# Miniprotein binders against q89ai5, part 5

Target 1, 221 residues: q89ai5
Amino acid sequence: MLKTILAFDTSMSVCSISLLHKNRKYNIQKECRNNHTLYLLPMIHEILKKNHVSLNEINIIATSKGPGSFSGVRIALAVAQGISLGLNLPHVISLSTILIMAEQVWNNHKISKVLAIITVNKTSVYWIQYSRNFHGLWIKKSKAIILNLSKALEKILSLKKQWALVGNGWDKFPKNILKKIFITNITFPNSKYIISLISANSIYQKKEVLHKIIPIYLNER

## First folded at step 17 (miniprotein)

Design o4
Fold by ESMFold2, look of step 21:
Structure o4 (fold): chain B 221 residues (1-221), chain A 85 residues (1-85)
Amino acid sequence: as target 1 above (221 residues)
Amino acid sequence: SDELQRLADRVEELKQKIEQLLQRIAEGEISPEIRDEIRQLVQLIRDLLQELQRLGSPDLTTLASEVMILKVLIYALEWALEAQS
């Protein structure tokens, strides 16, 4: 059976929708800033209409679960819940925004070591490291932790191996002293790499009941 | 204020109605009553958003954001149910 996958992300400032249909991939993105509720459903409608795909042809719904903005992550999960229930698709794929950005690094640069630094507020960042194995699976190489800027800088300076940087938190640090960092300029996830992850390893095809999805928020409620 | 509490109560009632509807759909209920309930929820959402916009108070921005999230959930559900019919 051919898969028709609707994938989307609204976890950060840029919203993206991707569609896999009959082995063709489509992607649209838009800077939403703090207006995710205004853009998500119209963008899904747009990608389906432009490509002559009806909503009921979708077999798989995949979305991000964070880390990301409190409202942005909740909006994506709410739309996934509504569509999945209405189409009688009781399980969805949910993936970390970090893995989505990491897969873009692999796609663009063939680099398997990724450091994510994402702004939480003016004084702190979210930090996590991943490495891609030969099976296309991203393995945690650090704990996920929120660090103040001075501690994050200390940790950057203590790195012993070279890491590709993703996320929007790098602008908090002096770039010219970071010898162990390749700055990728990948600062937000793009949902087309949700489809890439699903294709890269069957682990990323794991479906979850919607109420079991534990969202990851960067900002306070 | 009394108006803030009244609106918060209406939003809580809306959340409870939506939760119960989603549970019934997840358990496999298929009926014309579901579509009628969705139409009623859509109207309740519209009424709440209009009232929140009319008042325009900064104290209401969190509540308005919550209603907007409920809106996209219900609109997505309505669209998907129509696509199946």
Scores: ipSAE 0.774, ipTM 0.908, lowest interface PAE 0.5, mean pLDDT 87
Fold by OpenDDE base, look of step 21:
Structure o4 (fold): chain B 221 residues (1-221), chain A 85 residues (1-85)
Amino acid sequence: as target 1 above (221 residues)
Amino acid sequence: SDELQRLADRVEELKQKIEQLLQRIAEGEISPEIRDEIRQLVQLIRDLLQELQRLGSPDLTTLASEVMILKVLIYALEWALEAQS
């Protein structure tokens, strides 16, 4: 039986919704800034209605668990909780926002080394590195760390290999320094790549009990 | 402020009610009573948001955000339950 997957993300400034139904993939997105609560459910309704899919046809709910904004990550998880409980779906799939963006890098550029730099606050960034192996799995190459801008710059300068940069933290660095890395302009996770990850490898199909999902916040409220 | 504390207490009470309801649903309770409780929670959320909006204090932005998250959770739940009926 073909799976119907509803995937969405609100971890950054964008509300992104994707639907896989009968092997067709649909995606809508909107810049929401801080108003994800106003748009997420209506957008889910829109994508379902437009494609003549009923809510009860959904087999899998998938979202990110961060890293992301405190509210953004929680909004997606709250909606995932509501829908999953109402549909009697015991589990949801939660993926790292970095994996979702990394998958987009692979899709668009076929680059296997991804550096994520995401703004935490005015003076700090989130830093993590992933590499795609030959099986299509993204392997963490560094621990997630919060860095001040000076330390982040130092680390960029110390990079020996070419990395594709994702996240919204790149604008904090001089362009000449950024020449050492490939700027992808991927600044948010697109939910269509949640579906891509799930479809491509069973490891990303891991279902989690929602209350056991540990969200990753870049900032506090 | 006393008002902030009062509203914070109401939000906490709302959270507890929602958590209890979600637990009952997770345990397999499907009843007219559950649907009635959801409707009541929706109304409580609306009332609370209206009050928060009326006060318009910057200090209430965090509480408002919390209530909005609870709102989308309950609305998502209600929508999904209706889809199953």
Scores: ipSAE 0.855, ipTM 0.935, lowest interface PAE 0.4, mean pLDDT 91

Design o5
Fold by OpenDDE base, look of step 21:
Structure o5 (fold): chain B 221 residues (1-221), chain A 85 residues (1-85)
Amino acid sequence: as target 1 above (221 residues)
Amino acid sequence: SDELQRLADRVEELKQKIEQLLQRIAEGEISPEIRDEIRQLVQLIRDLLQELQRLGSPDLTTLLSEVMILKILIQALEWALEAQS
């Protein structure tokens, strides 16, 4: 039986909802800024209704677990929890926002080296690197770290190869330094790439009990 | 402030009630009582949001955010349960 997958993300400023049903993929998104709670459920309802899918037809719920905003990550997880419990789906799939953005880099640019720089606060950024292997798996090439802007600049300058940059932290750096990296303009995870990852490899199909999901927050409330 | 503490306590109580309900559902309880409890929680959330919004204090922003997350969780749950009925 073909799986119906509902995937969504609110970890950044955008509500992104995707639906896989009968091997067709649908996606809607909206800039929500800080008002994700107003838009997420209505948008899920919209994508289901538009495609004549009932909520109870969903077999898999998938979302991100961050890194992202404190509220944004929690909103997606709360909705995933509510829907999954109501539908008697004991497990959800949770993926890193970085993996989701990295998959988009591969899809759009066929670049296998992804650097994520995400703003934490006025003076600090989140930093992590991934590389896609020949099997299509994203392998972590560095430990996730929070850097001040000066250290982040030093690290960018020390890069030996070209990396595709994702995240919203790039605007904090001088343009001349950014010439050493490929700016993708991917600033948020698009939920359609959650489905892409799940479909591509069983490693990304790992189901987790919701209460065991450890969210990754970039900031406090 | 005393008011902040009072509201924080109410939010915590609400959170505990929701956690208990979610646990019962996770354990397979499907009953009219569950639906009644959800309705009660929806009302409690509404009342608490109204009070938080009425006060409009910057100090209440965190509590307001917490209650809004609880609201969307319960709304999602209610919607899903209705879809299964």
Scores: ipSAE 0.864, ipTM 0.939, lowest interface PAE 0.4, mean pLDDT 92
Fold by ESMFold2, look of step 21:
Structure o5 (fold): chain B 221 residues (1-221), chain A 85 residues (1-85)
Amino acid sequence: as target 1 above (221 residues)
Amino acid sequence: SDELQRLADRVEELKQKIEQLLQRIAEGEISPEIRDEIRQLVQLIRDLLQELQRLGSPDLTTLLSEVMILKILIQALEWALEAQS
């Protein structure tokens, strides 16, 4: 049977919805800032209506679980929970926003080494490194850590290989870090690449009951 | 303040009611009582949003955000249940 996947992300300032239906992919996105609750459901309705898909045809719900804003991550998980329960789909796919952005790097540039630097506050960033193998798996190459800007700069300067940068945290660093860094301009996840991850390797097709998903927040609420 | 704590308690009660409803649905309960309970939750959400908006204090922004998240959860659930019928 052909899978119909509804994927969405509201973990950062941009709300994105993607639909895989009959082996075709559709995507819409919108800058939402603090208005994710206003836009998410209408956008899901829009992508389904435009493509003549009824909500009850969805058999897989996929969303991001963070890292991201406290409210934004919870909005996506809340909609996933509501839709999945109402459709009697008790399990969902949840994926890290880092992997979603990393897969976009692979899709756009065929670069397999990704450094995520995401602003946490004025003085610190979230840091993690991943490398993609040719099976389409993103393998951690560092621990996920919060670093002050000085320590993050030290880590950047110590890099031996070139890394593609995702996230919004790069603008606080001197231009000389660009010698080992390819800045991708990918600063937020797009749900289109949730579909890409699921297609790339079956490990990303694992479903989980919503209450067992552990969200990752960049800010505390 | 006492008003902030009272509102926080009401939001927590709303969360507990919603969590219990979601658990029953996850366990397979599909009945007319579920739809009645959803109507009651929608009313509780509306009443709480009206009070939070009436007070309009910056201190209440976190509670308002939490109730808005609960609202979109219930809206998504209603939509999905309607699509199944």
Scores: ipSAE 0.780, ipTM 0.909, lowest interface PAE 0.4, mean pLDDT 87

## First folded at step 21 (miniprotein)

Design od
Fold by OpenDDE base, fold request of step 23:
Structure od (fold): chain B 221 residues (1-221), chain A 85 residues (1-85)
Amino acid sequence: as target 1 above (221 residues)
Amino acid sequence: SDELQRLADRVEELKQKIEQLLQRIAEGEISPEIRDEIRQLVQLIRDLLQELQRLGSPDLETLLSEVMILKVLIQALEWALEAQS
């Protein structure tokens, strides 16, 4: 039986919702800034109604677990919890926002090396590297670290291979230095790539008990 | 302030009530009582949001954000339960 998947993300400034139903993919998104709680449920209603899908037809709830804003990550997890419990779907799929953005890089550019730089505050960025293997799995190539801008710049300059850059941290660096990195302009996780990851590899279909999901926050607010 | 502490205590109480309800649902309790408790929680959230918004103080922004997350959780739960009925 074909699975109906509802995927969504609110970890950044964008509310992104995707639906897989009868092998067709649908996506809507909106710039929400800090008002995700006002838009997420109405947008889920919209995408379901537009495609003539009832909420009870959903078999899989999928979202991100960060890294992202404190409130943004929690909003997505809260909605996933509410829908999941109400539909008697005790397990949800949670993916890293970095994996979701990396999958978009692969889709759009066929680049297997992804560097994520995300702004934490005025002086610091989140840094992590992933590489896609021949099986289509994203393998972590560095531990997640928070760097000041000076150290991040040093690390960019030390890169020997071309990396595709994702995240919003690119604006913190001089444009001339960014010539060493392929700028993708992917600044948020698009939920359509949650569905892509789930559909492509069984490892991304791992269902988790929601209360056991450990979210990753870029900040405490 | 004493007012901030009072409001923080009310938010914590609300959070505990929600956590208890969610645990009961996760354990398979489906009853009219659960539906009534959800309606009560929706009202408590509404009342608390109205109070927080009325005060409009910057020091209450964190509490407001927390209650808004609880609101969307309960709304999502209520919607999903209704879809199953």
Scores: ipSAE 0.860, ipTM 0.936, lowest interface PAE 0.4, mean pLDDT 91
Fold by ESMFold2, fold request of step 23:
Structure od (fold): chain B 221 residues (1-221), chain A 85 residues (1-85)
Amino acid sequence: as target 1 above (221 residues)
Amino acid sequence: SDELQRLADRVEELKQKIEQLLQRIAEGEISPEIRDEIRQLVQLIRDLLQELQRLGSPDLETLLSEVMILKVLIQALEWALEAQS
């Protein structure tokens, strides 16, 4: 049976919805800022209606689990929980926002080494590095850590010029460091790359029990 | 503050009612009683949002955010249950 996948992300400022149905992929997105609760469900309604898909045709719910804003990550998980339970789909796919952005780098540029820098607050950023192997799996190349800006700059300057930069935290650094690293303009996750990850390797099709999903927040409660 | 604590307790009670409902649905309970409980939860959410918005205190922003998340969860659940019937 063909999979009908509803995927969405609200972990950062953009609300993005994607639908895979009968091997066709659809995507809508909107800048929501702090209004994710107002837009997420109406946007899901719209993508289903526009493409003539009933909610009960969905086999798989997939969403991001962070890192991201405290409210944004929780809104996506709450909608996933409500829809999945109402459709009798007790397990969902949850993926890191970092992997979603990394897969976009691979799809757009065929670059396999990704550095994510995401703003946490005025003085610190979230840092993680990934490398894509020959099977389409993203492997951690660093621990996920929060660094002050000076430490992050030192770490950037010590890198070789083969890393592609994603995330919204790059704007905090002098532009000359950007010449040492491949600059992408991928600053937020787009849910179409949730579907790309799932298609790239079956490991990304692993479902989790909703209450056992551990969210990753950029800021404390 | 008594008002903040009273509202926090009400939000916690709402969370517990929702968690119990979600657990029963996950275990396969299907009944008109479930839809009745959803309607009651919708009303509790509306009442609590109205009171939180009326007070408008910055101290209540966390509670308001919590209730808004519960609102979207229940709306999603209601829509999905309707689609299955």
Scores: ipSAE 0.805, ipTM 0.918, lowest interface PAE 0.4, mean pLDDT 87
Fold by OpenDDE base, look of step 21:
Structure od (fold): chain B 221 residues (1-221), chain A 85 residues (1-85)
Amino acid sequence: as target 1 above (221 residues)
Amino acid sequence: SDELQRLADRVEELKQKIEQLLQRIAEGEISPEIRDEIRQLVQLIRDLLQELQRLGSPDLETLLSEVMILKVLIQALEWALEAQS
């Protein structure tokens, strides 16, 4: 039986919703800034209605677990919890926002080395590196760390190979330094790549009990 | 402030009620009582949001955000339960 997958993300400033139904993929997105709570459910309703899918046809709910904004990550998880419990789906799929953005880099640019730099605050950025192996798996090449801007600059300058940059932190660096990295302009996770990851490899199909999902926040309230 | 504490306590109480309800649903309880409790929670959320918005204090932004998350959780749950009926 073909699975119906609802995937969504609110970890950044964008509400992104994707639907896989009968092997067709649909996606809608909207810049929500800080108003994700107003748009997420209506957008899910819209994508289902437009494609003549009832909510109870959903077999898999998938979202991100961050890293992202404190509220943004929690909103997606709250909606996932509500829908999953109501539909008697005890498990959801949660993926790293970085993984989702990395998959987009591969899709759009066929680059296997991804550096994520995401703004934490005025003086600090989140830093992590992934590489895609020959099996299509994204492997961490560094531990996630929070760096001040000066240390982040030093690390960029020390990069020996070209990396594709994702995240919203790139604008904090001088343009001359950014010449050493490929700027993708991928600043948020697009939920369609959640479906891509799930479809590509069973390792990304790991279902988790929702209350056991540990969210990753870039900031606190 | 005393008002902030009062509101924080109400938010915590609401959170506890929701957690209890979610646990019951997770354990397989499907009853008219569950629907009634959801309706009650929706009303409590509405009342609390109205009060938080009326006060309009920056100090209440965190509480407001918490209640908004609870709101979307309950709305999502309600919608999903209705879809199963």
Scores: ipSAE 0.867, ipTM 0.941, lowest interface PAE 0.4, mean pLDDT 92
Fold by OpenDDE base, fold request of step 23:
Structure od (fold): chain B 221 residues (1-221), chain A 85 residues (1-85)
Amino acid sequence: as target 1 above (221 residues)
Amino acid sequence: SDELQRLADRVEELKQKIEQLLQRIAEGEISPEIRDEIRQLVQLIRDLLQELQRLGSPDLETLLSEVMILKVLIQALEWALEAQS
């Protein structure tokens, strides 16, 4: 039997919901800013209703575990918990937001080297690098670190290879420096690529007990 | 403030009640009592949100955010349980 997958992300400013049903993929998204709690459930209801899928037909719930905003990551996990428990689906798939954005880079540009720079605060950015291997797996090439803008700039300038840039941190750097990096304009994780990752490789189908999911927050608020 | 502490304590109590309920559901308890408890929690959340919103203090933003997350969790749970009935 074909799996029905509900995937969603609220880790950034965008509420993104995707549905896989009968091998068809659907996606809706909205810029929610700080109002994810008002839009997430209505948007899930909308995508189900538009595609004539009942909530009880869902076999897999998938979301991100960050990195993202403190509230944004927690909202998605809270909704995943509520739906999963109510549907007797105690396990949820949780993926890194960086993997989701990296998969979009691969889909759109066929670039295997992804640098994520995400704003943490006015003076700091989150930094991590991934590369796609021949099996389609995203391998971490650097440890996640928080850098001030000056150190981040130095690291960009020291890059010897071309990287595709994801995240919203690029606007903090001079345009001339950004010429060394491929700017993708991917600033948030699109939930359709959660489904893509899950469908492409069994490693990304790992189900976790929700209370054991360790979220990654970029900030405490 | 004494008021902030009182509200923080109420939020923590609410969180504990929700965690206990979620654990019971995870263990397979589906009963009319669970449904009644969910309704009670929905009401407690509503009352607490109304109070937090009425006060409108920046110092309460964190508590408000926490209660809003609890609200969406319980709403999601209620919706899913209804879909199974």
Scores: ipSAE 0.863, ipTM 0.938, lowest interface PAE 0.4, mean pLDDT 91
Fold by ESMFold2, fold request of step 23:
Structure od (fold): chain B 221 residues (1-221), chain A 85 residues (1-85)
Amino acid sequence: as target 1 above (221 residues)
Amino acid sequence: SDELQRLADRVEELKQKIEQLLQRIAEGEISPEIRDEIRQLVQLIRDLLQELQRLGSPDLETLLSEVMILKVLIQALEWALEAQS
């Protein structure tokens, strides 16, 4: 069966939709901020209509599960749930927003070591490190952890290797102390890299029952 | 506070009705009654949104956001069921 994949993300300020159909990839995105519920379904309608694909031709739904905003992550999962159940596709692919951004780093820069620093509040950041192996699989190289700014700086200064930075937390630190970091300016996931991840390694094709997906929030609400 | 609690209870009841409907669909139930139940849920969502928007209080923003998420879930489900018919 030829795969027709509908992929989307609303976990951060940008809504992005991607479609793989008959080996062609399509992508649209829009700045949504806090208006994700207004834009997600119309954008899915748009990408399908523009490319002459009916919703019932979708056989794989893929979305992000966070980390991200409380409402933004839930909106993507809710739409995935509604579409998947209505199409009798009870399983979906769910991927970390960190991996989606990391795959963009690989696509743009061919860098296999990614550090995510994402603002949680004025005094703390979310921290995780990943490294891409030869088979296109991203391997955790640190625990996911919330750090205050001084501990995050301490970890930056102790890095043994060069890391590409994703996320919006890099502006918390002066550039002259970021010697081990390449700042990519990738601050939000783009759903086209959900499709790239699925193509890069079969482990990312694993489908999950939606109610067993554990979303990851940067804040509670 | 009394109105907030009453609205929160109505939103929770709506969430439970939707969860039960989704479970039945996941188990393979396909019937005209599903369409009727979806129409009833759409009306409940409309009624709750109208009341939440009329009151317009900042302390209702969480409930409003939750109902909006349920709205897009049901809209997505409706669209997908129509595509399968």
Scores: ipSAE 0.810, ipTM 0.921, lowest interface PAE 0.4, mean pLDDT 87
Fold by OpenDDE base, fold request of step 23:
Structure od (fold): chain B 221 residues (1-221), chain A 85 residues (1-85)
Amino acid sequence: as target 1 above (221 residues)
Amino acid sequence: SDELQRLADRVEELKQKIEQLLQRIAEGEISPEIRDEIRQLVQLIRDLLQELQRLGSPDLETLLSEVMILKVLIQALEWALEAQS
């Protein structure tokens, strides 16, 4: 049976909604800044209505669990909880925002090494590395860490291989230092790549009880 | 402030009511009473948001954000339940 998947993300400044129905993919997005609560449900309604899909036809709800803004991550999880419970879908799929962005790198550039640098505050960045294996799985190559700008710079300089860069932390570094890093301009997770991940590998189809999802926040509000 | 504490307490009470309702639904309770409770929660959220917005204090931004998340949760739940009816 063909699954209908609703995927969405609000972990950063963008509301991104995607729908898989009858093997067709649809996506809409909007820059929401801090108004995700005003736009998310209307946008879900829009994408369903436009494609003649009823809310009750959804078989899978998928979102991110961060890393992202404190409110942004929680908004997506709250909507996922509300819809899933109302539809009697007790399990949702939650993916790392980094995986979603990494999958975009693969799709757009066919680069298997992704470095995420995301601004946490004025002096610190979130750092994590992933590498795609032959089976299409993104393997963590480093533990997630928060680094000051100086340590982050040292780590960039120590990189032995070329990495594709995702996130918004790149502008904090001199251009000459970034010569070994491919800047992708991917600064937010696009929900269409949630569907891509779910469709590509069963490991990303792991359903979780929503209340057991541990969100990752980059900031405390 | 005393007002901030009062509002924080109301938000916490609202959160607890929502958590209890969500637990009942998760346990498989589907009843007209659930729908009535959702309507009551929608009203409580509306009233609390109106009060928070009326006061307009920067100190209330955190509470406002929390209530807005609860609002969207309940709206999503209500919409989904209606879709199943």
Scores: ipSAE 0.867, ipTM 0.940, lowest interface PAE 0.4, mean pLDDT 91

Design od
Fold by ESMFold2, look of step 21:
Structure od (fold): chain B 221 residues (1-221), chain A 85 residues (1-85)
Amino acid sequence: as target 1 above (221 residues)
Amino acid sequence: SDELQRLADRVEELKQKIEQLLQRIAEGEISPEIRDEIRQLVQLIRDLLQELQRLGSPDLETLLSEVMILKVLIQALEWALEAQS
């Protein structure tokens, strides 16, 4: 069976849709702010229509599961649930937004050490470190933890290796203090790199039943 | 308040109806009655959204968000079922 993959992310301020069909890749994205519900389905319609692909030709659905906004992560999972059940595709691929951004770092810079700092609220950030091995697998190099800004700064200053920074939390820190970190402009995930992850290692091709997916939220409901 | 609780109960009832429908579809039920139930759910969602938007209270923003998520789930399901037929 030929792979036709529909991938999307709405976990942060940008909605992104990607389609792999007949070995061709397509991507659209749009700044949605707090309007993900208004844009996700129309954008999926758009990418399919413009590329002459019918919804029933999709055989793999892939989406992000967070970390991200409470509503944004749930919107992506809800659309994945509706499409998957209607197409009789009961299993989907779900991937961390951190890995999606990390794979973009690898794609753009060939850097294998990634530090994610994502804003949780005015006084705290989500922190996690990953390193990519030669098989294309991202390995955790720290625990996922929420830190206040001063503690996060202390950890940044104590780093012994150079790390590429992803996420939207780096704006909270002075640039001159961040000399141990390569500052990327990758502050939100792009679903194009969901397809890249799937291609990089077969572990990212694992499908799950939607009710077994445990989402990761940056804020509480 | 009393109106907030009444609307919250209606949203919860809607969630339960949708959850039961999704489970039946996942277990392999395919019938014309499924499409009729989806149309009824779309109407319930429309009615709830209209009332929540009419009231416009900040206390209702969580319920409005919940109903909007249910809306896109049902729209996605309906679209996918039509693509299969």
Scores: ipSAE 0.815, ipTM 0.924, lowest interface PAE 0.4, mean pLDDT 87
Fold by ESMFold2, fold request of step 23:
Structure od (fold): chain B 221 residues (1-221), chain A 85 residues (1-85)
Amino acid sequence: as target 1 above (221 residues)
Amino acid sequence: SDELQRLADRVEELKQKIEQLLQRIAEGEISPEIRDEIRQLVQLIRDLLQELQRLGSPDLETLLSEVMILKVLIQALEWALEAQS
């Protein structure tokens, strides 16, 4: 069974589109900031046209569901909804942006312990820890929480294991204390690793009815 | 203001029309009338965006953002339906 997968993410400042077709992987990305609605569909058109793939050849739609910006996450889900319904593909794959970044860590460094720190506002960050098991599944090792900077610093200093850091929130902390963790340059999700997750374990191939997808927004409660 | 509430009501009506259309498509309704409804929604979205942009008030930014998201949903749907024709 040949899968043709269209994957995309607009949850943070970078829009990324990936296509798997005939066992070949294609990826494009662009800095979008607050202009995700202007770029997402044209970028999907671009990757399909350049690779001679018609939209109706796609049999799997996959996108991120957050955490991410309120508008950015909703834009990706809206495009997924529109394309999937129009192609009569009522079920889509939705994946956490944290897992997408974590899979990039595994791909680049073979590190199985990931700490995500993502900026929420000037004084707070989103925090979550994951560990990859031998089946390629990312297992939560902390609750998803929003921490002020002082509490996040305390938590970083209390870490006993080596963790690879993803997300854009690491610049909030003094560089000398970051020696206690492995800093990556992975600060935003790249949709290429949505395809990697789907290939790594069948649990990431679970499809959902679009109205059942619960987005994850960066917020402080 | 009174105009803000009027525009908010129009955006909500647009959302409800789109949600009902999407549900009908999800339930398997396939007809030429669906494409006509999509064209009408595209025009309604265009008219509403033009009015929101003309007013340009910070109070309207949330409504503008909502309509832009609905725009991209409908554009994606329209493109996908045309790809199957």
Scores: ipSAE 0.810, ipTM 0.922, lowest interface PAE 0.4, mean pLDDT 87

